# Designs tried in a protein design chat: VH-VL binders against q8mxu4. Part 11

Target 1, 107 residues: q8mxu4
Amino acid sequence: MCDRDDCASIASRCTGETIICAFVESITPPKIRDKTGTYELKCPFAEGFTMEIGDLFLFHFVFDGSSEKCTRLTPIPKMLAMVYEKLLKDLRKAKKEGKMIISPTAN

## First folded at step 4 (VH-VL)

Design a24 (framework fv_satralizumab)
Fold by ESMFold2-Fast, scan of step 4:
Structure a24 (fold): chain C 107 residues (1-107), chain A 119 residues (1-119), chain B 107 residues (1-107)
Amino acid sequence: as target 1 above (107 residues)
Amino acid sequence: QVQLQESGPGLVKPSETLSLTCAVSGYSISSDYYWSWVRQPPGEGLEWIGFIYYSGITNYNPSLQGRVTISRDNSKNTLYLQMNSLRAEDTAVYYCAREDYWSYDFDYWGEGTLVTVSS
Amino acid sequence: DIQMTQSPSSLSASVGDSVTITCQASQDISNYLNWYQQKPGKAPELLIYYASNLETGVPSRFSGSGSGTDFTFTISSLEAEDAATYYCQQYDNLPWTFGQGTKVEIE
């Protein structure tokens, strides 16, 4: 999927918006898969879109004063999703081989 | 910078429900990171309980048999832990902690709150 | 679950000594291991992440090494303030699991 810096702009952080990248793993019930596993989606899918297993989306969450709400789904074209999946696999491989070192305070 | 502070009842009876809070200051719990609960029985080691991701997604240690719920109130910048069907072996110091998205290390911890389960 | 076994359970040493603690995983965890220090009455504090990387602000006398299933944590020149219990933690797979701890006492 995408790195934290690629998924969230400085402007979205200032407004309380957060963005995550995940693949659609299941439609009914709605489940998404990111680098840590498969999770049941706790927000509705965007209206007007045809969603298929394997599609990549950016999920936008906005703090509304009481809870974080999923306010927007941005579909990523399937051809681009394949590039993200390869990048994620390469990054995981590099990390396991000790070629990527990250700080716990990373931005 | 970032500070976490747990609070709870201190003493609960077997079979009751435990409710703990964790007040966070210096960082918004909705802006990033995993926010976790970890416990430590007196004189023993650490056990990870579960986390809530800034998106609201949760994950729990299977050893707790579905007895645990982690939630948050973003307006109060506060985390919550609810644990049902308490047993004597649930006696422990309970910590809340911030956990990095990529390395899964706990970089900031609360001071801990002791929960004793006794009749 | 991945089980983490630490050795020894406790040790006593003098200021200036070099001490080594080991941590063994029940399965291959690559370099996905952190080390923590816990002083009496305090929360744990991160010292080492990704098996061998020193956390910012942590004294250089602390070091970590190893990969796969066998890991070591070393204090090159023990100081009085190092009296504490040390824990390893794996993050290769959920649930996250900790070693049982090694108590370091100063003679």
Scores: ipSAE 0.000, ipTM 0.544, lowest interface PAE 15.7, mean pLDDT 76

Design a25 (framework fv_satralizumab)
Fold by ESMFold2-Fast, scan of step 4:
Structure a25 (fold): chain C 107 residues (1-107), chain A 120 residues (1-120), chain B 107 residues (1-107)
Amino acid sequence: as target 1 above (107 residues)
Amino acid sequence: QVQLQESGPGLVKPSETLSLTCAVSGYSISSDYYWSWVRQPPGEGLEWIGFIYYSGSTNYNPSLQGRVTISRDNSKNTLYLQMNSLRAEDTAVYYCARDYDFWSGYFDYWGEGTLVTVSS
Amino acid sequence: DIQMTQSPSSLSASVGDSVTITCQASQDISNYLNWYQQKPGKAPELLIYYASNLETGVPSRFSGSGSGTDFTFTISSLEAEDAATYYCQQYDDLPYTFGQGTKVEIE
């Protein structure tokens, strides 16, 4: 299982799920960028969303072998980017240190 | 091409306030998330001073003990640094740099630097 | 503050040699480390970001590796124009801190 929390890690191609906080760097081809680098999506951004270069989202990815799917996009206000980054960093650190509660399933 | 150009007084006296400007061309400072100041005493290493964020929020190196203010003028596409209570130890080349990331932390374009000498 | 220590402080090598510089962080910084090159009288230039990613336009003879607290920067075949001081910098936490620098001289 690959634990991918950022653009640099997702490029390694592993099976599993991850959430990445990143901004839209390019629409065609679809690229996102975060603190660690740039990642090009395997498929275009979901139809029905109006995305502009510089928009910030939480991207939820699911990897199943060679298949990649972005299942959820949550907009983040640009003004709060620093707050979200710090929160995600603190959550990643807590998870690594075993301080976070692991829930087997969501009902 | 993105270019940054610092300017300042060159020579300042101890206890005075330093005022530096950084003129940015080829890119809008209002479209990036972060812009930083970094200094380097002659013959020594690099020290990060602080940044200004897209929202106008700033963060400063605690080693400078509240002596620093970073600001910007979006209409002039210009960054500013003020440092008060200058000491001889503040003698350095001062750089402004594009901190081209939402979260800050890497500096992909730098100005040429401006030398500030603190001496009576 | 996170302290960054480089080794060696200086080295001298010939064109065509492979040279290695190390950088140690006083605490775990994951992969949040950059490498810069500074030539006399010039501003620093970003070469490597996120420990191992080569910046656009930077020659492939430069590389970085490592994670956690121990990092390595390598020039695989030294060129005359590589004479410079090299700095590592962590961006895992504020304040951002730099190593003391390693001076690379051509003999």
Scores: ipSAE 0.014, ipTM 0.651, lowest interface PAE 7.4, mean pLDDT 81

Design a26 (framework fv_satralizumab)
Fold by ESMFold2-Fast, scan of step 4:
Structure a26 (fold): chain C 107 residues (1-107), chain A 120 residues (1-120), chain B 107 residues (1-107)
Amino acid sequence: as target 1 above (107 residues)
Amino acid sequence: QVQLQESGPGLVKPSETLSLTCAVSGYSISSDYYWSWVRQPPGEGLEWIGFIYHSGSTNYNPSLQGRVTISRDNSKNTLYLQMNSLRAEDTAVYYCAREGYYFWSYFDYWGEGTLVTVSS
Amino acid sequence: DIQMTQSPSSLSASVGDSVTITCQASQDISNYLNWYQQKPGKAPELLIYYASNLETGVPSRFSGSGSGTDFTFTISSLEAEDAATYYCQQYDDLPWTFGQGTKVEIE
């Protein structure tokens, strides 16, 4: 969902896909945590990735209504996560100050 | 249920080194989360001292400079605070607390606190 | 360092009253603010995180709002058990800093 962005989805495609930055909070059941809370996924984590509680990933979601399907995982090094967090804060500050940030999918 | 319990000497002389221990039960300190120390002088507000991450990385309040060291012993599930060159101004109740992940720096579980008095 | 200033320093109110305290940051901290309750002789307890999110197990009479530099904490209907000192804490930038506290007394 476009309105679920709090991370990389700010700069991403939103039509049927959403990208979020989140920490793995639980593997079974699959749960992720971002700045807005903890979410239990209806999609399983992709095979081929070793995921541990506390790992940070970019998650690509495909939404079909109530199903949260995660089709891709992109690991983010913890150092880069700090830079990403600062960029998200700066972007939110700009929005609050009335600066318009136009994306292709902005409503 | 996560529980934290601080312990320390109670009374320390100026210029000496303070050593505090925080025993954690109900949760592994080698898992996720940060672990912090916070102090409160009698009748005053709260001051964050520093944290240690489960990886062993630390960060300290610049106001305490090189005087403070936070460490842990994963096998004992225990946190430690060492502070040198103590002054009367260091008299406070010292708390250990669990701090959230990088996105979240909230303190969700606290120890009961241990009073440290610095006097000659 | 980011300075946090609370107002008022103390207040007295009756059971059933609505109580509001404020917290001002010396610079924009977005939503990176938490609220704690400290009863006499006890450790602080987390009530609100990320400016407006109620911690699990905390009564719904407590709420938080605001963003940027101006934040509000409200108790909608004061109970006798709410006599305590309340602290705000920012986590936009290290070192983490707390407000000086607001003492709430029951009349």
Scores: ipSAE 0.006, ipTM 0.586, lowest interface PAE 11.5, mean pLDDT 78

Design a27 (framework fv_satralizumab)
Fold by ESMFold2-Fast, scan of step 4:
Order: sequence, then structure tokens, then C-alpha cells
Structure a27 (fold): chain C 107 residues (1-107), chain A 120 residues (1-120), chain B 107 residues (1-107)
Amino acid sequence: as target 1 above (107 residues)
Amino acid sequence: QVQLQESGPGLVKPSETLSLTCAVSGYSISSDYYWSWVRQPPGEGLEWIGFIYYSGSTNYNPSLQGRVTISRDNSKNTLYLQMNSLRAEDTAVYYCARESYYGSWYFDYWGEGTLVTVSS
Amino acid sequence: DIQMTQSPSSLSASVGDSVTITCQASQDISDYLNWYQQKPGKAPELLIYYASNLETGVPSRFSGSGSGTDFTFTISSLEAEDAATYYCQQYDDLPWTFGQGTKVEIE
């Protein structure tokens, strides 16, 4: 089993999965962003997702041998708040106010 | 289309170990989601016991004092709950449930529940 | 653990009445709160997620509101089939916790 306790560790591959801690930068087309840049998703987000630009999630990528499977979202739990406390606070405030948190574009 | 069905012994004596099974149909438990156990003592409220993620990672309610283990058998598409050192206070209906986590976290499918009575 | 205090423990009302149930969290949980309905002998069923979002297929007479620590659940025009116990549940932090339930009886 993999231990995914922070964003740096989460980026490592675990049993065929790749997990990235990132912001939602675009929904159509799907793009996510972390400190290293913007990454385009080659598969659509799963149906039933409720996402807004600026949301911070753990994104799970699954490979089926020939193509990427749909990305999955895991909300950042409060148990990781020591690392993500400011981001969680900003996300909660933005959602309550109907505002988006927008990540800056990488140069 | 997704269905969960619990089964167990019904009656267990104090200090024994409880073993429950949850058969899942209509969806592969190894594909996605968190798979949880929740219990409800007769006439009382709901208590979350723990979950297993489709990858195998688990998390448990600290109130259960390390007495609980959740596992799965992907080949049988089945979830398991083991709880040791049973007491009368563990008498409850036990549910298995699937947790959706896509933007919001909630239980979207539940089993029918199985009553476990702990008595001597 | 986050404590969820739900009130009242029970209420009786007539068909056509408007009823309100309240739920208080021991700390700020933003909008990370769900409401479930449980009929006798049945498993709980999701009605409201993310404090105020109506689940697909759920009648519009059910609604939720509130944020932070104070939440309300309302049935605007009670029907006979609404006789059930209603539970709030927080998902801001593990362990997940539920209110103690409100039994709604129809006179």
C-alpha cells in the first residue's frame, strides 16, 4: 500500500496510479495546475463531479495499458491541514462567496 | 444497478470476534470509491466505523480502540469487517456503504443492513 | 472529533405543515454537511449534499441552508411519506460524524 501524506509524496506512482496534488485550472478543456506547471488531461472528468476553477484536490490517474482512464478527485482532508491550512481556508471562503481561486499561469 | 448486501452470524457472545461480509454487485470494488461500514444501535443514531479505498488503504474511527479491521477480496467483489473484543454496546445494525468523493463526499449506496446482537 | 448536535430529537406535525430541523457543528465545517432520510427498517438515503444541494430525484419540498456551524433542514409542505428519522452528517474531517437524528411523525 502507498502512504500519501503530502503533495510531494502523492506525486509518486502507486500500484498503477499516479496521484497529483493540484488546482483545477480549466474544466473545458480539462487542465490541472501545480507548482511545476499546467497539465492537460487527456480524458474527461468522471460524470457527477462538482468542480470549480481553483479547487484543490488529489487527482488520481489510472492507466489501462493503452490510454488514460478518467481522472478522479479526492478532496484534501483536514488531517493534512498542517500542510494545506491556508489553501483549505481560501477554498472554503471562495466557495461561500461564489468566487473562484485562480492559479497563476506558469511562465 | 449497484447493490450491496451484508451478511453475518446474527448472534455473538461477549469477548468474541465479529465477522461480517458485504457482497457488492453492479460495480467492481477495485475500480473506484471508498467502501465503508456504518453501524446503528437499536433506537440510536449512526456511527461511522471506517473505510477502505479501492486501492486498499484504510482508515478507522478512533472510538473503536484498534478493535476493527476492514478488508476486501477483489476476486469475489466482497468487503469484510472484523471487530474483536465484542461488548453488549456493539449490538447494532451494521451497514456497508459506498462513499462518493467527486467534489462532495457522501454515501450514495447502502446495503440493507444486518443486525448483530451481542449477548451471553 | 467534530460533534454534531441535532434538534429537536422528535416532532409531530400534520400533512401540509412546514417543519424545520437544526444541526450545529462544534467547529466550522464550511458547507461540508449532508442530510439523510431513514424510514423504519430501511437504510439511510441521501437528500441534501454540500449543505444546500438537492440530490437528483429528491422532491423540491426538501431544502437545506446554513454554513459554518449552524445548519437547517426544511420540509416546506409535509407529506405522509415524509414520516422518517432525519440525520445530518459532516465530512470536513475524519472521523465522519452524524447528528443524533430527528424523528418526524405525522399526526
Scores: ipSAE 0.000, ipTM 0.578, lowest interface PAE 14.0, mean pLDDT 76

Design a28 (framework fv_satralizumab)
Fold by ESMFold2-Fast, scan of step 4:
Structure a28 (fold): chain C 107 residues (1-107), chain A 120 residues (1-120), chain B 107 residues (1-107)
Amino acid sequence: as target 1 above (107 residues)
Amino acid sequence: QVQLQESGPGLVKPSETLSLTCAVSGYSISSDYAWSWVRQPPGEGLEWIGFIYYSGSTNYNPSLQGRVTISRDNSKNTLYLQMNSLRAEDTAVYYCAREYYDFWSYFDYWGEGTLVTVSS
Amino acid sequence: DIQMTQSPSSLSASVGDSVTITCQASQDISNYLNWYQQKPGKAPELLIYYASNLETGVPSRFSGSGSGTDFTFTISSLEAEDAATYYCQQYDDLPLTFGQGTKVEIE
């Protein structure tokens, strides 16, 4: 299980799926940052998507013992960063309490 | 160098409308951040009034019961606070402040404050 | 609304003493708490953000800790210039709310 949903905590390694709300800090090497720190991805950003330094996304990661993949990127308006962080916090809490989970999404 | 400077009438009568101005220099209010108003009654603590985000979106403290409007003039780089139906309880030092509103939220630059006294 | 309770309301201490101020939130606010210093006749100034991060230019004698509902702010060795009122402030949810303040007097 992975309840490590920020850049600092992801470095501790976990298995399963997690969503991180973070800014693009560097394209090469691929790095993202949030309020807790910076994380360097094990794989390049998804092809076919325009990435600029400073862009804000929800990054969907899948961790297995053998691999890390960023499976989905959802652009987030910068002004809603705190709203989406709170949404992710509520989602994690609901998951830990065994409730039905509805994934956060942009319009 | 970011500077904020409040100005206002100083004295307002009960039931009248307060109009305050905050002149910002060193940074464009339409570029980023939220721009907030915070007040402090004499000898008391701080109360957040509301903000206007650089995009123009506003949010207000429900405790003020819809009496507040925060607006801006981008061409003058100036923020405004309007509060209607003033009462003695609204006597306070009024501050404008820049609010970092991104990874975290915090007030990084404040004006000097302007005292508003509500008295007949 | 999230209520912030500070204690004590005031304290007196000597230069060189260590002092601790506490702040309690009425609900879990994670690490979304800031500490400000306000000297007489002046606007507040940020000292600590995100519960424990020291703002640039702030002396290292100031520190913050805690998460969830219980937070502490410590001055490890009081200086005369530290005479001020200190406020905690949460930003987990709107409206933004402050503690009632703690007045620190130097004797």
Scores: ipSAE 0.008, ipTM 0.631, lowest interface PAE 8.6, mean pLDDT 84

Design a29 (framework fv_satralizumab)
Fold by ESMFold2-Fast, scan of step 4:
Structure a29 (fold): chain C 107 residues (1-107), chain A 120 residues (1-120), chain B 107 residues (1-107)
Amino acid sequence: as target 1 above (107 residues)
Amino acid sequence: QVQLQESGPGLVKPSETLSLTCAVSGYSISSDYYWSWVRQPPGEGLEWIGYIYYSGSTNYNPSLQGRVTISRDNSKNTLYLQMNSLRAEDTAVYYCARDSFWSGYYFDYWGEGTLVTVSS
Amino acid sequence: DIQMTQSPSSLSASVGDSVTITCQASQDISNYLNWYQQKPGKAPELLIYYASNLETGVPSRFSGSGSGTDFTFTISSLEAEDAATYYCQQYDDLPWTFGQGTKVEIE
């Protein structure tokens, strides 16, 4: 299933995983921010990953029936991160004005 | 209700460093938003100085030639502006403002402003 | 940097008049433009965001229009309390830049 809607046409692969394009908002506790809001992750970021608050990543998650696991992090270039910031502003404005927004597909 | 209040010296000498404080109440500066400084020379227009994001990241107006540092103290819910190598043309009213670039496109709350005069 | 030019620099009008001021960007800024009102001795106050959206609590006599490089701000029926300097601000690219201001005086 393709889950590329989250990054609004920024290329992402069709997989069985849920892919979220999000900014790192907090490392402790671990929080990410995307077009739908801010989310606290149930697991801390893996020790092997290097990240700073404000970095944009594609977060790849898989569900094993009882818990969520982040399986891969793909950094997004800074230029594309700026484009995504503008998109988030447009989406939040549209939502505030009561416009209908189609939810991302999630698996 | 969100309120911002600037404070600092009214008079500074050329070549000295300016230090301003912005006390924020009614909202946590570590929660969300960009927090900006904007200045206005007497009788002139507005100039954006820079911002600090709620995460701690900063960005500055290149026109200020690297003379500016914006910082914060989350425990005091306070923003700071430091500007070095002051010149007469830095005389202005300095405002702090909440900048909703991320989610709203605008400066929605402003402090009352504090006048800084640079003279000998 | 994106330069914002307002016209006129100042104007005088009577209560009940319709007043129009314009703002031109040196490059395409889409709809990322705000309008502020500043009364003497006071901080600026947001009136309009994203070119045409009226801020909550702002009287409906104020309106904005335009996109790209040419923007218009209108007061449909001038009130004595509208004597102020009005600024446009682009929000498309850093550094954020303002127009030089338009002073509206009541005669």
Scores: ipSAE 0.000, ipTM 0.546, lowest interface PAE 15.4, mean pLDDT 77

Design a30 (framework fv_satralizumab)
Fold by ESMFold2-Fast, scan of step 4:
Structure a30 (fold): chain C 107 residues (1-107), chain A 120 residues (1-120), chain B 107 residues (1-107)
Amino acid sequence: as target 1 above (107 residues)
Amino acid sequence: QVQLQESGPGLVKPSETLSLTCAVSGGSISSDYYWSWVRQPPGEGLEWIGFIYYSGSTNYNPSLQGRVTISRDNSKNTLYLQMNSLRAEDTAVYYCARGEFWSGYYFDYWGEGTLVTVSS
Amino acid sequence: DIQMTQSPSSLSASVGDSVTITCQASQDIDNYLNWYQQKPGKAPELLIYYASNLETGVPSRFSGSGSGTDFTFTISSLEAEDAATYYCQQYDDLPWTFGQGTKVEIE
């Protein structure tokens, strides 16, 4: 379980992989915002993505008991409000059922 | 600080089209919020009508049976609501509101409301 | 549509009393629930978001709790200015829906 000061609020929930749909609030330091609050990331944004403040992404976190690790980022156009609401509902439902919506990253 | 101000005709006849405006100051309607309309019949509860996202995407309450259009004019920083085929049951105070979802989706700023009475 | 049912529809209490209002969702909405206060002739004002988070500037006597389908809103020490109608609102799924409201009257 990740309950240390070096974990973002989202990472303190438990050890494991989780998915959050959030907007980029700040690039340096990296911060994201969703319906539950603002979180400062302890992992760098994945290489290969261009991020701007206000961009909407699916952030994939792997919790290793001491810090979070971003394993994958999927950009979502923030103009798609219906898609955003549907994604949040699907993510909440899958999490309640213990299912993975997006396959784990192989490292 | 952000302020919203509704305006409209006050009285509309049955079967006519309602047109309301919401002038926004202190913030841009091009910012990434859900700009919404909510109504309240006299002595009754709140009903969400619909929203327009900063991108122009809209969504409406199905209870209004496709009678509603929400639009905006970014250059005037103004939101609009049009509702056709008005009935006496559409009599209500109409509010525009800014939907903020970053910290837990909510309406953080509301207009003062404008009363629309539908009668002959 | 998700139906929100509040209880009681009205209550009367004295300054200094603790009052509790409940809100029940027709299906699981996780913590995606807000509470608003509406004084006569005025627009609603946000008090609580994400079931239990106090909005900035709102007095600490207001609190919310619950998850899933059952939620409570409490005023720990009622003040004269708290005479108002209180509404819960779910944002788990579109259309967003409100409870019917609870009128709080001060004796």
Scores: ipSAE 0.005, ipTM 0.583, lowest interface PAE 13.2, mean pLDDT 76

Design a31 (framework fv_satralizumab)
Fold by ESMFold2-Fast, scan of step 4:
Structure a31 (fold): chain C 107 residues (1-107), chain A 120 residues (1-120), chain B 107 residues (1-107)
Amino acid sequence: as target 1 above (107 residues)
Amino acid sequence: QVQLQESGPGLVKPSETLSLTCAVSGYSISSDYYWSWVRQPPGEGLEWIGFIYHSGSTNYNPSLQGRVTISRDNSKNTLYLQMNSLRAEDTAVYYCARELYWGSYYFDYWGEGTLVTVSS
Amino acid sequence: DIQMTQSPSSLSASVGDSVTITCQASQDISNYLNWYQQKPGKAPELLIYYASNLETGVPSRFSGSGSGTDFTFTISSLEAEDAATYYCQQYDNLPWTFGQGTKVEIE
């Protein structure tokens, strides 16, 4: 996850980010479900967010160095729908300009 | 605007390997989307075969028992499907399709399909 | 694998009639369901995504509803060009699976 040609991620040199759209499957232990299955996360959900099983969020996974360990999950609340839509459009534009590679998302 | 066009041998013999191509125009396959293969036996329903993400990551339907490889050539803007150990049950129209994954997952553009008949 | 079952397998109706097709999933798929139309000799075309969202350019007589395991697709006033086979497709989990199709014929 260190290069722009890593297809699953928003990539910076040797520090990668992945945006995943997923449902909260379990809070403790932290699990998310997306179209490919249920995943138990190695890091907790970010503090300050109220989440319930079944909530849909866009999660930012941040990797340290070249490892695949998650650092923190940042939920994007649905109440920010307009900001969310603008963010998604900006990320898609940057990807098409060759500046980043964006992971699958679901609505 | 986006167009997909499949091509293949038409007729293949049992136990042989099938090779299909899908020429894409109007969009770069290296830019975005999942690029998928779907088949349909004559008179039957649709079966998803697998996809390749624009960077080369793949996923396949387990029902095909590891017989399938999907690949791409970015310089030719072309997708490929290879299926080995062909059987009569593999007779179908094979489609390539572009799959949106941004906000929802669905097939937004399809090729016209190419009929593959498996017979001696 | 998630099994998708459509009913009826076929129906005949007249121009101007309202037509309803149902689709059942073997497990909860939330709203992760698409509907496609396939005319003889042609590739499928997307009509509805995310259970109820009409694809751009698709006539407003087509609609979808439902969530969980039970879904409905409706053509409010059948046109002659609507003679086709209709398929539901789930995208809650890989592998993607389709219903067996419903053939709509014009009397």
Scores: ipSAE 0.005, ipTM 0.568, lowest interface PAE 13.4, mean pLDDT 76

Design a32 (framework fv_satralizumab)
Fold by ESMFold2-Fast, scan of step 4:
Structure a32 (fold): chain C 107 residues (1-107), chain A 120 residues (1-120), chain B 107 residues (1-107)
Amino acid sequence: as target 1 above (107 residues)
Amino acid sequence: QVQLQESGPGLVKPSETLSLTCAVSGYSISSDYAWSWVRQPPGEGLEWIGFIYYSGITNYNPSLQGRVTISRDNSKNTLYLQMNSLRAEDTAVYYCARDYYGSGWYFDYWGEGTLVTVSS
Amino acid sequence: DIQMTQSPSSLSASVGDSVTITCQASQDISNYLNWYQQKPGKAPELLIYYASNLETGVPSRFSGSGSGTDFTFTISSLEAEDAATYYCQQYDDLPWTFGQGTKVEIE
């Protein structure tokens, strides 16, 4: 089953995996914002990480395709993805080494 | 249920431009997911051409060297593929497909395909 | 680009047999692999996603396993309707790439 427990960690395998780059719009309920809009997550932000409204992150997120369980994937904006190409490459390498990382992309 | 239906010219001459249409029903192409074009030369395997996200952002297979453009008309719920400088090797069945992401990233709905023959 | 190599290129078997197809990635793709079935004259259909997850509505005789670079697809009891070409596809990196296909024929 994919629900809040399944999606509480970006390492969860309840759904597929993707990398997103978005601003934190709201913590409770969890919402993210990119160039295409604001999206409410149906599961909380990754466990063990402190997020603040307005933070910009590149992170490896696992989500449920079910509209009843987890929110939709937000694609990384092309212009922003170009700025963070190195971090995307590093995240993919870490994944192949059995690691998952969440990293702020701005100070 | 989601359905996709391709249409195209059937026969195209070398150096001409291919224009294909994919009519989507049962789901709004601007609502979610990516929407892909995939081709299959007769008797051969599958080659991903590119996709357009529901947001309008596109990504193309580098092997097509800037010859391809994928676009959409949200009001008609329709996808388009345009490919320039056609060669005999572009002869293939062309499919459009929903590039679903959620429980993985995969093609969950496909059109029936349209055969394009590039010949003088 | 990530190259996918399938083995064998073709096989013939009888109804009731167990058949196995393998797929090898040119680099580590974790579990980011799908399997499709294509019957003559038809579009491909998803059978397995994320290396081992059975798509809804797909018969339980189909299964997938493996991770990293080596993957296996099995039909536990072949039926006449399973005569088709089977393709693996990686989604670890763009461009998406497919194996060359394995043709399964019924004797």
Scores: ipSAE 0.000, ipTM 0.579, lowest interface PAE 14.8, mean pLDDT 75

Design a33 (framework fv_satralizumab)
Fold by ESMFold2-Fast, scan of step 4:
Structure a33 (fold): chain C 107 residues (1-107), chain A 118 residues (1-118), chain B 107 residues (1-107)
Amino acid sequence: as target 1 above (107 residues)
Amino acid sequence: QVQLQESGPGLVKPSETLSLTCAVSGYSISDDYYWSWVRQPPGEGLEWIGFIYYSGSTNYNPSLQGRVTISRDNSKNTLYLQMNSLRAEDTAVYYCAREFGSYYFDYWGEGTLVTVSS
Amino acid sequence: DIQMTQSPSSLSASVGDSVTITCQASQDISDYLNWYQQKPGKAPELLIYYASNLETGVPSRFSGSGSGTDFTFTISSLEAEDAATYYCQQYDDLPWTFGQGTKVEIE
């Protein structure tokens, strides 16, 4: 759990865990709203990191709309983690049907 | 705590347009969630009417598409339902409800009865 | 549209009894099913989500089970305050659809 105003300072202050700054563009559940199922994750400050959808279950990333800054990193609330678990199940099922693509993107 | 409160005319004539409002407090409707309308004819079950996402996108039950419009006013934190070409079978209690991530309804208004009568 | 059929339409039982109602979907909906309680003159209230998860604050005597097309809702020890109509709801695909309801009356 990191509560910071500036993504550049987060890496130097948070200890004992991996720090990822990410902007989640779309994580819409395919079965519910979008039949395409494409998801993109952008990490403005994580040039050396790889992010999987599973990582989103643990962290909440808030950006101010700038590629240079972010608001804070917080643990994902239990309710939101449950929603992400459902999303992952929907995505796995749809991917098996050839309808969904996971597209991780690094900045 | 999040609260929703519906209001409307109570009695409308056949072929007229129904206008309902849902005042939301305790949460900003522009921040997140789907905001839905659900109706229930007297003594019958529940029917989902449609929703509006916090971004403004809408989706409607195909059985009612073409007769229903759901909208919002972010500055008033209020949701709206308009339904045209009313018939006696549209008599129902109308509920406003919040949908958590399009998965379930976690908060409901108390409902407002709309009677369609000549 | 996905059709939801509940059974029975109504039942009468005594305090302390175990009550079971069922919900059947016209097609496979995985675990995407909720159960709501509606007391006379009140709005519905969520009890169970994702087939078997108990909503926070809901008494443990309520439980749900099932997957695919067949679902069960159980009240393990009926209380007087449980007199209500219970509805299942699928959220696998739009439009969202509800069962016709099961009225539970206390003898």
Scores: ipSAE 0.005, ipTM 0.578, lowest interface PAE 12.6, mean pLDDT 72

